VH-VL binders against UPF0738 protein ABC2521. Designs and how they scored, part 20

Target 1, 124 residues: UPF0738 protein ABC2521, of Shouchella clausii (q5wf04)
Amino acid sequence: MKQYKVSAIEVDEEASTVELEEEIDAQLAARLKPGKRVLVDSDQYAFIYILEDEEAFYAIRFEKNVWPALNEAHKLKTSYYVKLNEHTRLALVDMEEELVFLLENIRGNGNYGEAFEQAVNDAF
Short names: E, the ipSAE of ESMFold2; O, the ipSAE of OpenDDE; V2, 0.75 times the mean of E and O plus 0.25 times the DockQ between their complexes.

## First folded at step 12 (VH-VL; framework fv_rocatinlimab)

Design t1 (from s0 with heavy chain D105K; at its last look DockQ between E and O 0.87; V2 from the best seeds 0.00; counts 0 for: pae E 2.6 > 2)
Fold by OpenDDE, look of step 12:
Structure t1 (fold): chain C 124 residues (1-124), chain A 124 residues (1-124), chain B 107 residues (1-107)
Amino acid sequence: as target 1 above (124 residues)
Amino acid sequence: QITLKESGPTLVKPKQTLTLTCTFSGFSLSTSGLGVGWIRQPPGKALEWLAVIYWYDSKLYSPSLKSRLTITKDTSKNQVVLTMTNMDPVDTATYYCARHTFAYKSGYEYFDYWGQGTLVTVSS
Amino acid sequence: EIVLTQSPGTLSLSPGERATLSCRASQSVDSSYLAWYQQKPGQAPRLLIYDASSRATGIPDRFSGSGSGTDFTLTISRLEPEDFAVYYCQQYHKSWTFGGGTKVEIK
């Protein structure tokens, strides 16, 4: 699975823009759609928003370094958009709803790993 | 051919921890979009979802039972393990593991292949 | 959480008859997240329908799913002897929940 790491999150009151470390080429960007799911990589301390085209899944990785910014967006309950490249932005549909659900599911009894849970609890 | 099989103790005492292993073949948890879930069914009653593990180390737990549940995977062995603490007679049920599929395009999430199930009785 | 209520609890029919099973959700459910399962006596559940109306691989065309919002239906156009089983509807909305099941038994 191709993975794109988030470099920064620009938080506005109504909408947050997710910046990637690597731009996505125009052809792929035109095919990408929101998968409307957020997964967890507890080993690498990341939240993963799933994108997809007709053939494959792709990952937008929110690693620990951007969690403070992510939390700011979360507190404001913003919409989320990812800048795939200079010309294409994609709405991360259900990002906030998925994040809220995961945060609730992660907390408690270390069943995601105590260290990871603590990190999440500290950040959000 | 896809197969799943549950293994573990069939008799557990109250307050003990249940550990079940799902061994599967015909697919890999390294494949994007595939996971394994656990569902239980008390005798003569309806189905109850317990937990699911995706690719990465992403997990979801039943909100009502998450404090008691832990799901883990060993991709190299094609195994998924479920632990459930503080077992009670009310937890007596047939426990199933099933392949979880996250489908392209529409974001379907369903269980398309099931193990035969293993009856776990909780009794003193 | 979303509660699924299935009706009737038991449906007594003869082979060759039409079976209509209802699944009502406590709140609106995206049809993409509605599935039906069949469970024969002593067996594990088998996926029948996903996306409310799409048949899973190997499922005969006598099985069909329909509905939207809060009301969903599984129809078996002509019951075969092997169709007498318990049927469960299932939804995904931030969790997986199942209905109570409808038992289709032979009259």
Scores: ipSAE 0.658, ipTM 0.908, lowest interface PAE 1.0, mean pLDDT 95
Fold by ESMFold2, look of step 12:
Structure t1 (fold): chain C 124 residues (1-124), chain A 124 residues (1-124), chain B 107 residues (1-107)
Amino acid sequence: as target 1 above (124 residues)
Amino acid sequence: QITLKESGPTLVKPKQTLTLTCTFSGFSLSTSGLGVGWIRQPPGKALEWLAVIYWYDSKLYSPSLKSRLTITKDTSKNQVVLTMTNMDPVDTATYYCARHTFAYKSGYEYFDYWGQGTLVTVSS
Amino acid sequence: EIVLTQSPGTLSLSPGERATLSCRASQSVDSSYLAWYQQKPGQAPRLLIYDASSRATGIPDRFSGSGSGTDFTLTISRLEPEDFAVYYCQQYHKSWTFGGGTKVEIK
């Protein structure tokens, strides 16, 4: 699965814009759709939003370095958009709802790994 | 041919920990979009989902049971392990493992191949 | 959390008859997450329908699904002796839940 690491999140009162380290070319960007799921990579300390086209899955990775900004967006309950390139933004549908559910599923248990759970508790 | 098989004890005492192993063939958890889940069925009652683990170590637990469940995998052995603590007679059920598919069209999530199930009886 | 209520609890019909099974959700459910399973006595469940209306691989044409929102239906157009089983609906909304089942008895 191709993964795109988040470089920054620009948090505004009603919407947050997710910036990527790597631009996505125009052909792929035009095909991408939101997968409406957030997964956890507990080994690499990341939240992953799934994108898809008609053939494959792609990932938007929120690693620890952006968790402070992610928590700001979470507290404000903003909508989320990812900037795929200069011409294309894509709504990350259900991002906040998925994140809320995951944070609750992780809380209070060592089921995801104790170090990972502690890192989440410290950040959120 | 895709197959899954559950193994583990068929009789446990109250307060013991149940450990079940799902061994599968015909697919790998290295494949994006696939997972293995656990579902149980008490005698004469409906199916109840317990947990799922995906092609990452991404996982999700039933909210009502999460404090008692741990799911892990060994991709090289095609195995998924479920551990359930503090067993009680109400946990007597047939336990199934099943392949979960995260389909390429957003929102298509289903269990397409099931193991034969194993009856676990918790003595009263 | 979403509750799925299936009706009738038991459906007694003869071979060749049409069966209609109902699944009602306590809240609106995205049809793309609605599935139906068949479970024969002593066997594991088998996926019949996903996306509320799409047949899984190898499922005969006599099985069809429909519905949206809170009301979903599984139809077996012509019952065969092998269709004696319990049928479950399932949905996903952050977690998976199953209905209580409808037992189809062939007289």
Scores: ipSAE 0.499, ipTM 0.826, lowest interface PAE 2.6, mean pLDDT 89
ESMFold2 (binder alone), look of step 12: mean pLDDT 88; pTM 0.876

Design t2 (from s0 with heavy chain G107A; at its last look DockQ between E and O 0.82; V2 from the best seeds 0.00; counts 0 for: pae E 2.6 > 2)
Fold by OpenDDE, look of step 12:
Structure t2 (fold): chain C 124 residues (1-124), chain A 124 residues (1-124), chain B 107 residues (1-107)
Amino acid sequence: as target 1 above (124 residues)
Amino acid sequence: QITLKESGPTLVKPKQTLTLTCTFSGFSLSTSGLGVGWIRQPPGKALEWLAVIYWYDSKLYSPSLKSRLTITKDTSKNQVVLTMTNMDPVDTATYYCARHTFAYDSAYEYFDYWGQGTLVTVSS
Amino acid sequence: EIVLTQSPGTLSLSPGERATLSCRASQSVDSSYLAWYQQKPGQAPRLLIYDASSRATGIPDRFSGSGSGTDFTLTISRLEPEDFAVYYCQQYHKSWTFGGGTKVEIK
């Protein structure tokens, strides 16, 4: 699975823009659509938003370094958009709803790993 | 051919921890979009979802039971393990593991292949 | 969480008859998150329908799903002897919940 790491999140009152470390080429960007799911990589301390085209899944990785910014967006209950490249932006549909659900599911009893849960609790 | 099979104790005492193992073949958890879930069914009653594990180390637990549940995977062995603490007679049920599929397009998620189930009785 | 209520609890019919099973959600459910399962006695559940109306692989066309919002229906156009079983609806948005099931039994 191709993974794209988030470099920064620009938080506005109504909408947050997710910046990637790597630009996505125009052809792929044109095919990508939101997978409407957020997964967890507890080993690498990341939240993963799933993108997809007709053939494959792709990952937008929100690693620990961007959690403070992610939390700011979360507190404001913003919409989320990812800048795939200079010309294409994609709405991360259900990002906030998925994040809220995961945060509630993660908290308590070390089910995801105590260290990871603590990190999440500290950040959000 | 896809198969799943549950294994573990069929008799557990109250307050003990249940450990069940799902051994599967015909697919791999290294494949994006594939996971394994656990669902239980008390005798003569309806189905109840317990937990699911995706690729990565992404997990979800039943909100009402998450404090008692832990799901883990060993991709190299094609195994998923469920632990449930503080067992009670009310937890007596047939426990199923099933392949969880995160499908392309519209984020379909369903359990398309099931093990035969294993009856776990909680009794003194 | 979303509660699914199935009706009727038991449906007594003869082979060849039409079966209509209802699944009502406590709140609106995206049709893409609604599925139906069949469970025969002593067997594990089998996926029948996903996305409210899409048949799973190998499922006969006599099975059909419909509905939206809070009301969903599974229809078996002409019951075959092997169709007498318990049927469960399921939603999988923000967790997984099942209905109480409808038992289709032979009259």
Scores: ipSAE 0.690, ipTM 0.913, lowest interface PAE 1.0, mean pLDDT 94
Fold by ESMFold2, look of step 12:
Structure t2 (fold): chain C 124 residues (1-124), chain A 124 residues (1-124), chain B 107 residues (1-107)
Amino acid sequence: as target 1 above (124 residues)
Amino acid sequence: QITLKESGPTLVKPKQTLTLTCTFSGFSLSTSGLGVGWIRQPPGKALEWLAVIYWYDSKLYSPSLKSRLTITKDTSKNQVVLTMTNMDPVDTATYYCARHTFAYDSAYEYFDYWGQGTLVTVSS
Amino acid sequence: EIVLTQSPGTLSLSPGERATLSCRASQSVDSSYLAWYQQKPGQAPRLLIYDASSRATGIPDRFSGSGSGTDFTLTISRLEPEDFAVYYCQQYHKSWTFGGGTKVEIK
């Protein structure tokens, strides 16, 4: 699965813009759709938003370095958009709803890993 | 040929920890879009979802049972392990592992291949 | 939390008859996350229908699914001897839930 690391999140009152470390070319960007799912990489301390086209899945990867901004967006309950390249943005549909459920699912007994749960509790 | 098989103890005492292993063949959790879940069925009762782990090391737990469950995988051995703590007679059930598939244009839809199940009896 | 209520609990029919099984959700569900399973005694469930109306691989065309919102139906247009089993509906909304099942038995 191709992964795109988030470099920054620009949080505004109503919308947050997710910026990537590398741009996605225009042809792929035009085909990408939101997968409407957030997954967890508990070993590498990341949240993963799934994108897809007709051939593959792709990951937007929120590592610990962006968790402070992610929490700000979460607390404001903003919409999320990812900047795929200089001219294209894509809505991360259901991102907040998925994140809320996932944060609740992680809390409570260390079954995602005690160190990971502690890191999530510290950040969110 | 896709197959899954559950293994583990068939009798546990109350308060003990149950550990079940799902060994599968014909697919790999290194393939994007696949996962393995655990579902149980008490004798004569409906199916109940417990947990799922995906091709990434992402996981989800049933909200009502999350404090008692841990799911892990070993992709190189094609195995998924479920641990359930503090077993009680109400947990007596047939435990199934099943393949979860994200579908193109949707996700979290269905479990398409099931193991034969293993009956676990919890009795003093 | 979404509860799936299946009716009837038991459906007694003869081979060759049409079976109509109901699954009602306690609140609206996305039909793309609704599935049906068949389970014969002593066997694991088998996926029949996904996306509310799409047949899984190898499922005969006598099985069809329909519905949206809160009301979903599994229809077996002409029962074969191998179709006498228990049928479960399933949905996803943050977690998977299953209905209580409908047993289709020989009258």
Scores: ipSAE 0.499, ipTM 0.836, lowest interface PAE 2.6, mean pLDDT 89
ESMFold2 (binder alone), look of step 12: mean pLDDT 87; pTM 0.871

Design t3 (from s0 with heavy chain A103S; at its last look DockQ between E and O 0.79; V2 from the best seeds 0.00; counts 0 for: pae O 4.5 > 2)
Fold by ESMFold2, look of step 12:
Structure t3 (fold): chain C 124 residues (1-124), chain A 124 residues (1-124), chain B 107 residues (1-107)
Amino acid sequence: as target 1 above (124 residues)
Amino acid sequence: QITLKESGPTLVKPKQTLTLTCTFSGFSLSTSGLGVGWIRQPPGKALEWLAVIYWYDSKLYSPSLKSRLTITKDTSKNQVVLTMTNMDPVDTATYYCARHTFSYDSGYEYFDYWGQGTLVTVSS
Amino acid sequence: EIVLTQSPGTLSLSPGERATLSCRASQSVDSSYLAWYQQKPGQAPRLLIYDASSRATGIPDRFSGSGSGTDFTLTISRLEPEDFAVYYCQQYHKSWTFGGGTKVEIK
């Protein structure tokens, strides 16, 4: 699965813009759709928003360095958009709803990994 | 041909930890969009989802049972393991493992292939 | 959580008749996450319908699903003897839940 690492999140009162470390080319950007799912990578300390096209899955990867900004967007309950390139924005549909559920699912008896759970608790 | 099979103890005592293994063939959890989940069915009652694990170790637990569950996988052995702590007589059920298809191309959120199930009885 | 209520609890019909099974959600659910399963005695469930209305691979045309919002229906247009089973609806809303089942008995 191709993964695109988030470099920054620009949090506004109603909407947050997710910036990527690398630009997604225009052909792919035109085909991408929101997958409406957030997963965890507990080994690498990341939240993953799934994007898809006709052939494959792609990931927008929120690593620990952006968790402070992600928590700001979460507290404000903003909508999320990812800047795929200079000309294309894509709504990350259901991002906040998925994140809320996932944060609750992680809390507990360390069954996502105790170190990962602690990192989440520290950031959120 | 896709097959799944549950194995583990059929009788456990209260407060013990249950460990069940799902061994499958005909697919791999290295394939993006696939997962294996656990569902149980108490005698004469409805199905209850317990947990799922996906192709790169992302996981999700039933909110009501998350404190008692751990799901892991060994992709090289085509195995998924469920551990459930603090067993109680109300946990007596047939436990199934089933393949979950994650991608929107597959119509989302269903369990398309099931194991035969294993009855686990929790004594007094 | 979302509660799925299936009705009737038991449906007694003769071969050749049409069966209509209802699944009602306690709040609106996304139709793309609504599925139906068949379970025969002593067997594991089998996926019949996903996405509220799409037949799974190998499922005969006599099975169809419909509905949206809170109300969903499984229809078996002409019952065959092998259709005697319990039918469950299932939804996803952050987690998976199943209905209580409808038992279809062939007279």
Scores: ipSAE 0.633, ipTM 0.869, lowest interface PAE 1.7, mean pLDDT 90
Fold by OpenDDE, look of step 12:
Structure t3 (fold): chain C 124 residues (1-124), chain A 124 residues (1-124), chain B 107 residues (1-107)
Amino acid sequence: as target 1 above (124 residues)
Amino acid sequence: QITLKESGPTLVKPKQTLTLTCTFSGFSLSTSGLGVGWIRQPPGKALEWLAVIYWYDSKLYSPSLKSRLTITKDTSKNQVVLTMTNMDPVDTATYYCARHTFSYDSGYEYFDYWGQGTLVTVSS
Amino acid sequence: EIVLTQSPGTLSLSPGERATLSCRASQSVDSSYLAWYQQKPGQAPRLLIYDASSRATGIPDRFSGSGSGTDFTLTISRLEPEDFAVYYCQQYHKSWTFGGGTKVEIK
């Protein structure tokens, strides 16, 4: 699965914009849709928002370095958008709802790995 | 042909830990969008979801049972393992593993293939 | 947590009759997150319907799903002998929850 790492999150009171380390080409960007799912990579300390087209899934990786910014967005309960490239932005539908659920699921649960659980608790 | 099969002890004493293994064929957890979940069913009662593991070791646990559950996978062996601690007679149930999948159209999740289930009785 | 209430608890019908099963959610559910399963005695559940109205692979045309919001329905247009089983609705919204089931039994 192709993965795109988040480089930064620009947090606004109503909407947060997710910046990627690399741009997605125009053709793919035009096909991408929100998967409405956030997954957890407990090994690499990342939250993963799933994007999809007709053929495959793609990952937007929120690694530990952007968790402080992600938490700011979370505290404000913002909507989320990802900047796929200079000309295309995509709404990360249900990002906040999924994140809230995951945070609750992780909290007090060392079964994700105690170190990961602690890291999440420290960040959020 | 997709198949799943549960294996493990059928009798567990109270306070012991249950370890169940799901061995599957016909698909791989290295495939994006696929996962394996565990669902249990007490005799004569309804179904209860326990946990799911996605690709890339992403996990999700039942909110009410998360403190007792651990789910792991060995992709190379096509196996998923569920552990449940502090078993109680109330945990007596048939335990199913099932393939979990995403939709490419709507991003919804469902269990499309199930193992035959294994009855686990918790008794002193 | 979204609670799914299925009704009736038991439905007694004869082969050839129409079966209508109800699944009511405690709050609105996106139809894309609603599924139906069939479970015959001594067997594992089998996926029947997903996305509220889409038949899973290999599922006969006599099975159909409908509904939105809080009310969903599974319909078996003409019951076959092999259709007598327990049916569960399932929703996903942050978590997976199942209804209590409806037993379709032979009259």
Scores: ipSAE 0.022, ipTM 0.707, lowest interface PAE 4.5, mean pLDDT 92
ESMFold2 (binder alone), look of step 12: mean pLDDT 89; pTM 0.894

Design t4 (from s0 with light chain S31K; at its last look DockQ between E and O 0.82; V2 from the best seeds 0.00; counts 0 for: pae E 2.3 > 2)
Fold by OpenDDE, look of step 12:
Structure t4 (fold): chain C 124 residues (1-124), chain A 124 residues (1-124), chain B 107 residues (1-107)
Amino acid sequence: as target 1 above (124 residues)
Amino acid sequence: QITLKESGPTLVKPKQTLTLTCTFSGFSLSTSGLGVGWIRQPPGKALEWLAVIYWYDSKLYSPSLKSRLTITKDTSKNQVVLTMTNMDPVDTATYYCARHTFAYDSGYEYFDYWGQGTLVTVSS
Amino acid sequence: EIVLTQSPGTLSLSPGERATLSCRASQSVDKSYLAWYQQKPGQAPRLLIYDASSRATGIPDRFSGSGSGTDFTLTISRLEPEDFAVYYCQQYHKSWTFGGGTKVEIK
């Protein structure tokens, strides 16, 4: 599964824009749609928003380095958009709702791993 | 052919920890879109979802049972392990592991293949 | 949490008859998140329908699912002897929940 790392998050009061380390080619960008799911990579300390086309899944990786910015967006309960390339932006539908749900599910007894849980607690 | 099989103790004392292992074949947890979940069913009662683990080390737990549950995987062994602490007679049930599918182009998530289940009795 | 209520609790029918099973959600459910399972005595559940109306692999066409919002229906057009079982509806919305089940028994 192709994964794209988030390089930065530009937080506005109403909408946050997610920047990627690499651009996605125009052909793929045109096919991508939100998967409306956020997963967790507790081993690599990342939140993963799932994108998809008709044939495959793709990952937008929010790694620990962007968690502070992600938390700012979270606090403001913004909408989220990812800049796939210079010409294409995609709404990360249900990103905030999924994130809230995951944060609630992660916290409690360290069943995601104590170190990961602590990191999440520190960041959010 | 896809198969799953539950293994572990069939008798647990109150307050003890239950550890169940799901061994599967015919698919891999390294495949995007696939995971494994646990569902239990008390005798003569309805089904209750417990936890799921995705192709990432991403987990979801039943909100009511989160504090007692831990799900882990060993992709190389095609195994998923569920632990449940502080067992009580009310936890007596048939425990199933099932393949979880995150479908393309729709976002629906369901359990398409099930193990035969293992009856776990909690009794002093 | 979305609660699924199935009705009736028990449905007594004869082979060859039409069975209609209801599943009502406490709040609106995206149709893509509604599934139906069949469970025979002493067996594990088997997926019948996903996406509210799509038949799983190997499921006979006498099984059909319909509905949207809060009301969903599983229909067995002509009951076969092997269809007498308990049927569960299931939804996903930030969690997986099952209905209480409908037992289809032979009259």
Scores: ipSAE 0.700, ipTM 0.914, lowest interface PAE 0.9, mean pLDDT 94
Fold by ESMFold2, look of step 13:
Structure t4 (fold): chain C 124 residues (1-124), chain A 124 residues (1-124), chain B 107 residues (1-107)
Amino acid sequence: as target 1 above (124 residues)
Amino acid sequence: QITLKESGPTLVKPKQTLTLTCTFSGFSLSTSGLGVGWIRQPPGKALEWLAVIYWYDSKLYSPSLKSRLTITKDTSKNQVVLTMTNMDPVDTATYYCARHTFAYDSGYEYFDYWGQGTLVTVSS
Amino acid sequence: EIVLTQSPGTLSLSPGERATLSCRASQSVDKSYLAWYQQKPGQAPRLLIYDASSRATGIPDRFSGSGSGTDFTLTISRLEPEDFAVYYCQQYHKSWTFGGGTKVEIK
């Protein structure tokens, strides 16, 4: 699966813009759709938003270094958009809803890994 | 062909920990979009989802049972393991493992292949 | 938590008849996560319908699904002897939940 790391999150009162380390070319950017799911990579301390086209999955990776900004967006309950390139932005549909559920699912018993749970508790 | 098979003890005492192993063939959890979940069915009752683990160690637990469940995988052995603590007679059920699939277009999700199930009885 | 209520609980019919099974959600659900499973006695469930209306691989066209929002229907246009079973609907919204089932039995 091709993964795109988040470099920064610009948090505003109503909406947050997710910026990537690398730009996505215009043809792919035009075909991408939100997958409406957030997954966890507990070994590498990341939340993964799934994108897709009709043939493959792609990942937007929120690694630990951007969790402070992610928590700011979470506290404000903003909508989320990812900037795919200079001309294309894509709504990350259900991002906050999925994140809220995952944060609750992770807390309390170490079954995502105790170190990972602690890191989540410290950040969120 | 795709197959899944549950293995583990069929009789446990109250307060013991149940460990079940799902061994599968015909697919790999390294394939994007695939997962393995556990679902149980008490005798004469409806199905109840327990947990799922996805293609790169992402996982999700039933909210009501998350404090008692741990799901792990060993991709090299094509195995997924479910551990459930503090067993009680009410947990008597047939336990199934099943393949979870994200469909590529628009994020459809379902359990498309199921194991035969294993009856676990919890009694003194 | 979304509750799926299936009706009727039991549907007694003869081979060749049309079966209509209802699944009603306690709140609107995304049809892309609405699935139907068939379970025969002593067997594991088998995926029948996904995306509310798409047949899984190898499922005969006498099975059809429809609906959106809170109201979903499984229809078997003419019952065959092998279709007498329990049918479950299922949805995902944060977690998977199943309906209580509709038993389709021979009259």
Scores: ipSAE 0.550, ipTM 0.852, lowest interface PAE 2.3, mean pLDDT 90
ESMFold2, look of step 12: ipSAE 0.541; ipTM 0.840
ESMFold2 (binder alone), look of step 12: mean pLDDT 89; pTM 0.891
ESMFold2 (binder alone), look of step 13: mean pLDDT 88; pTM 0.876
OpenDDE, look of step 13: ipSAE 0.625; ipTM 0.900

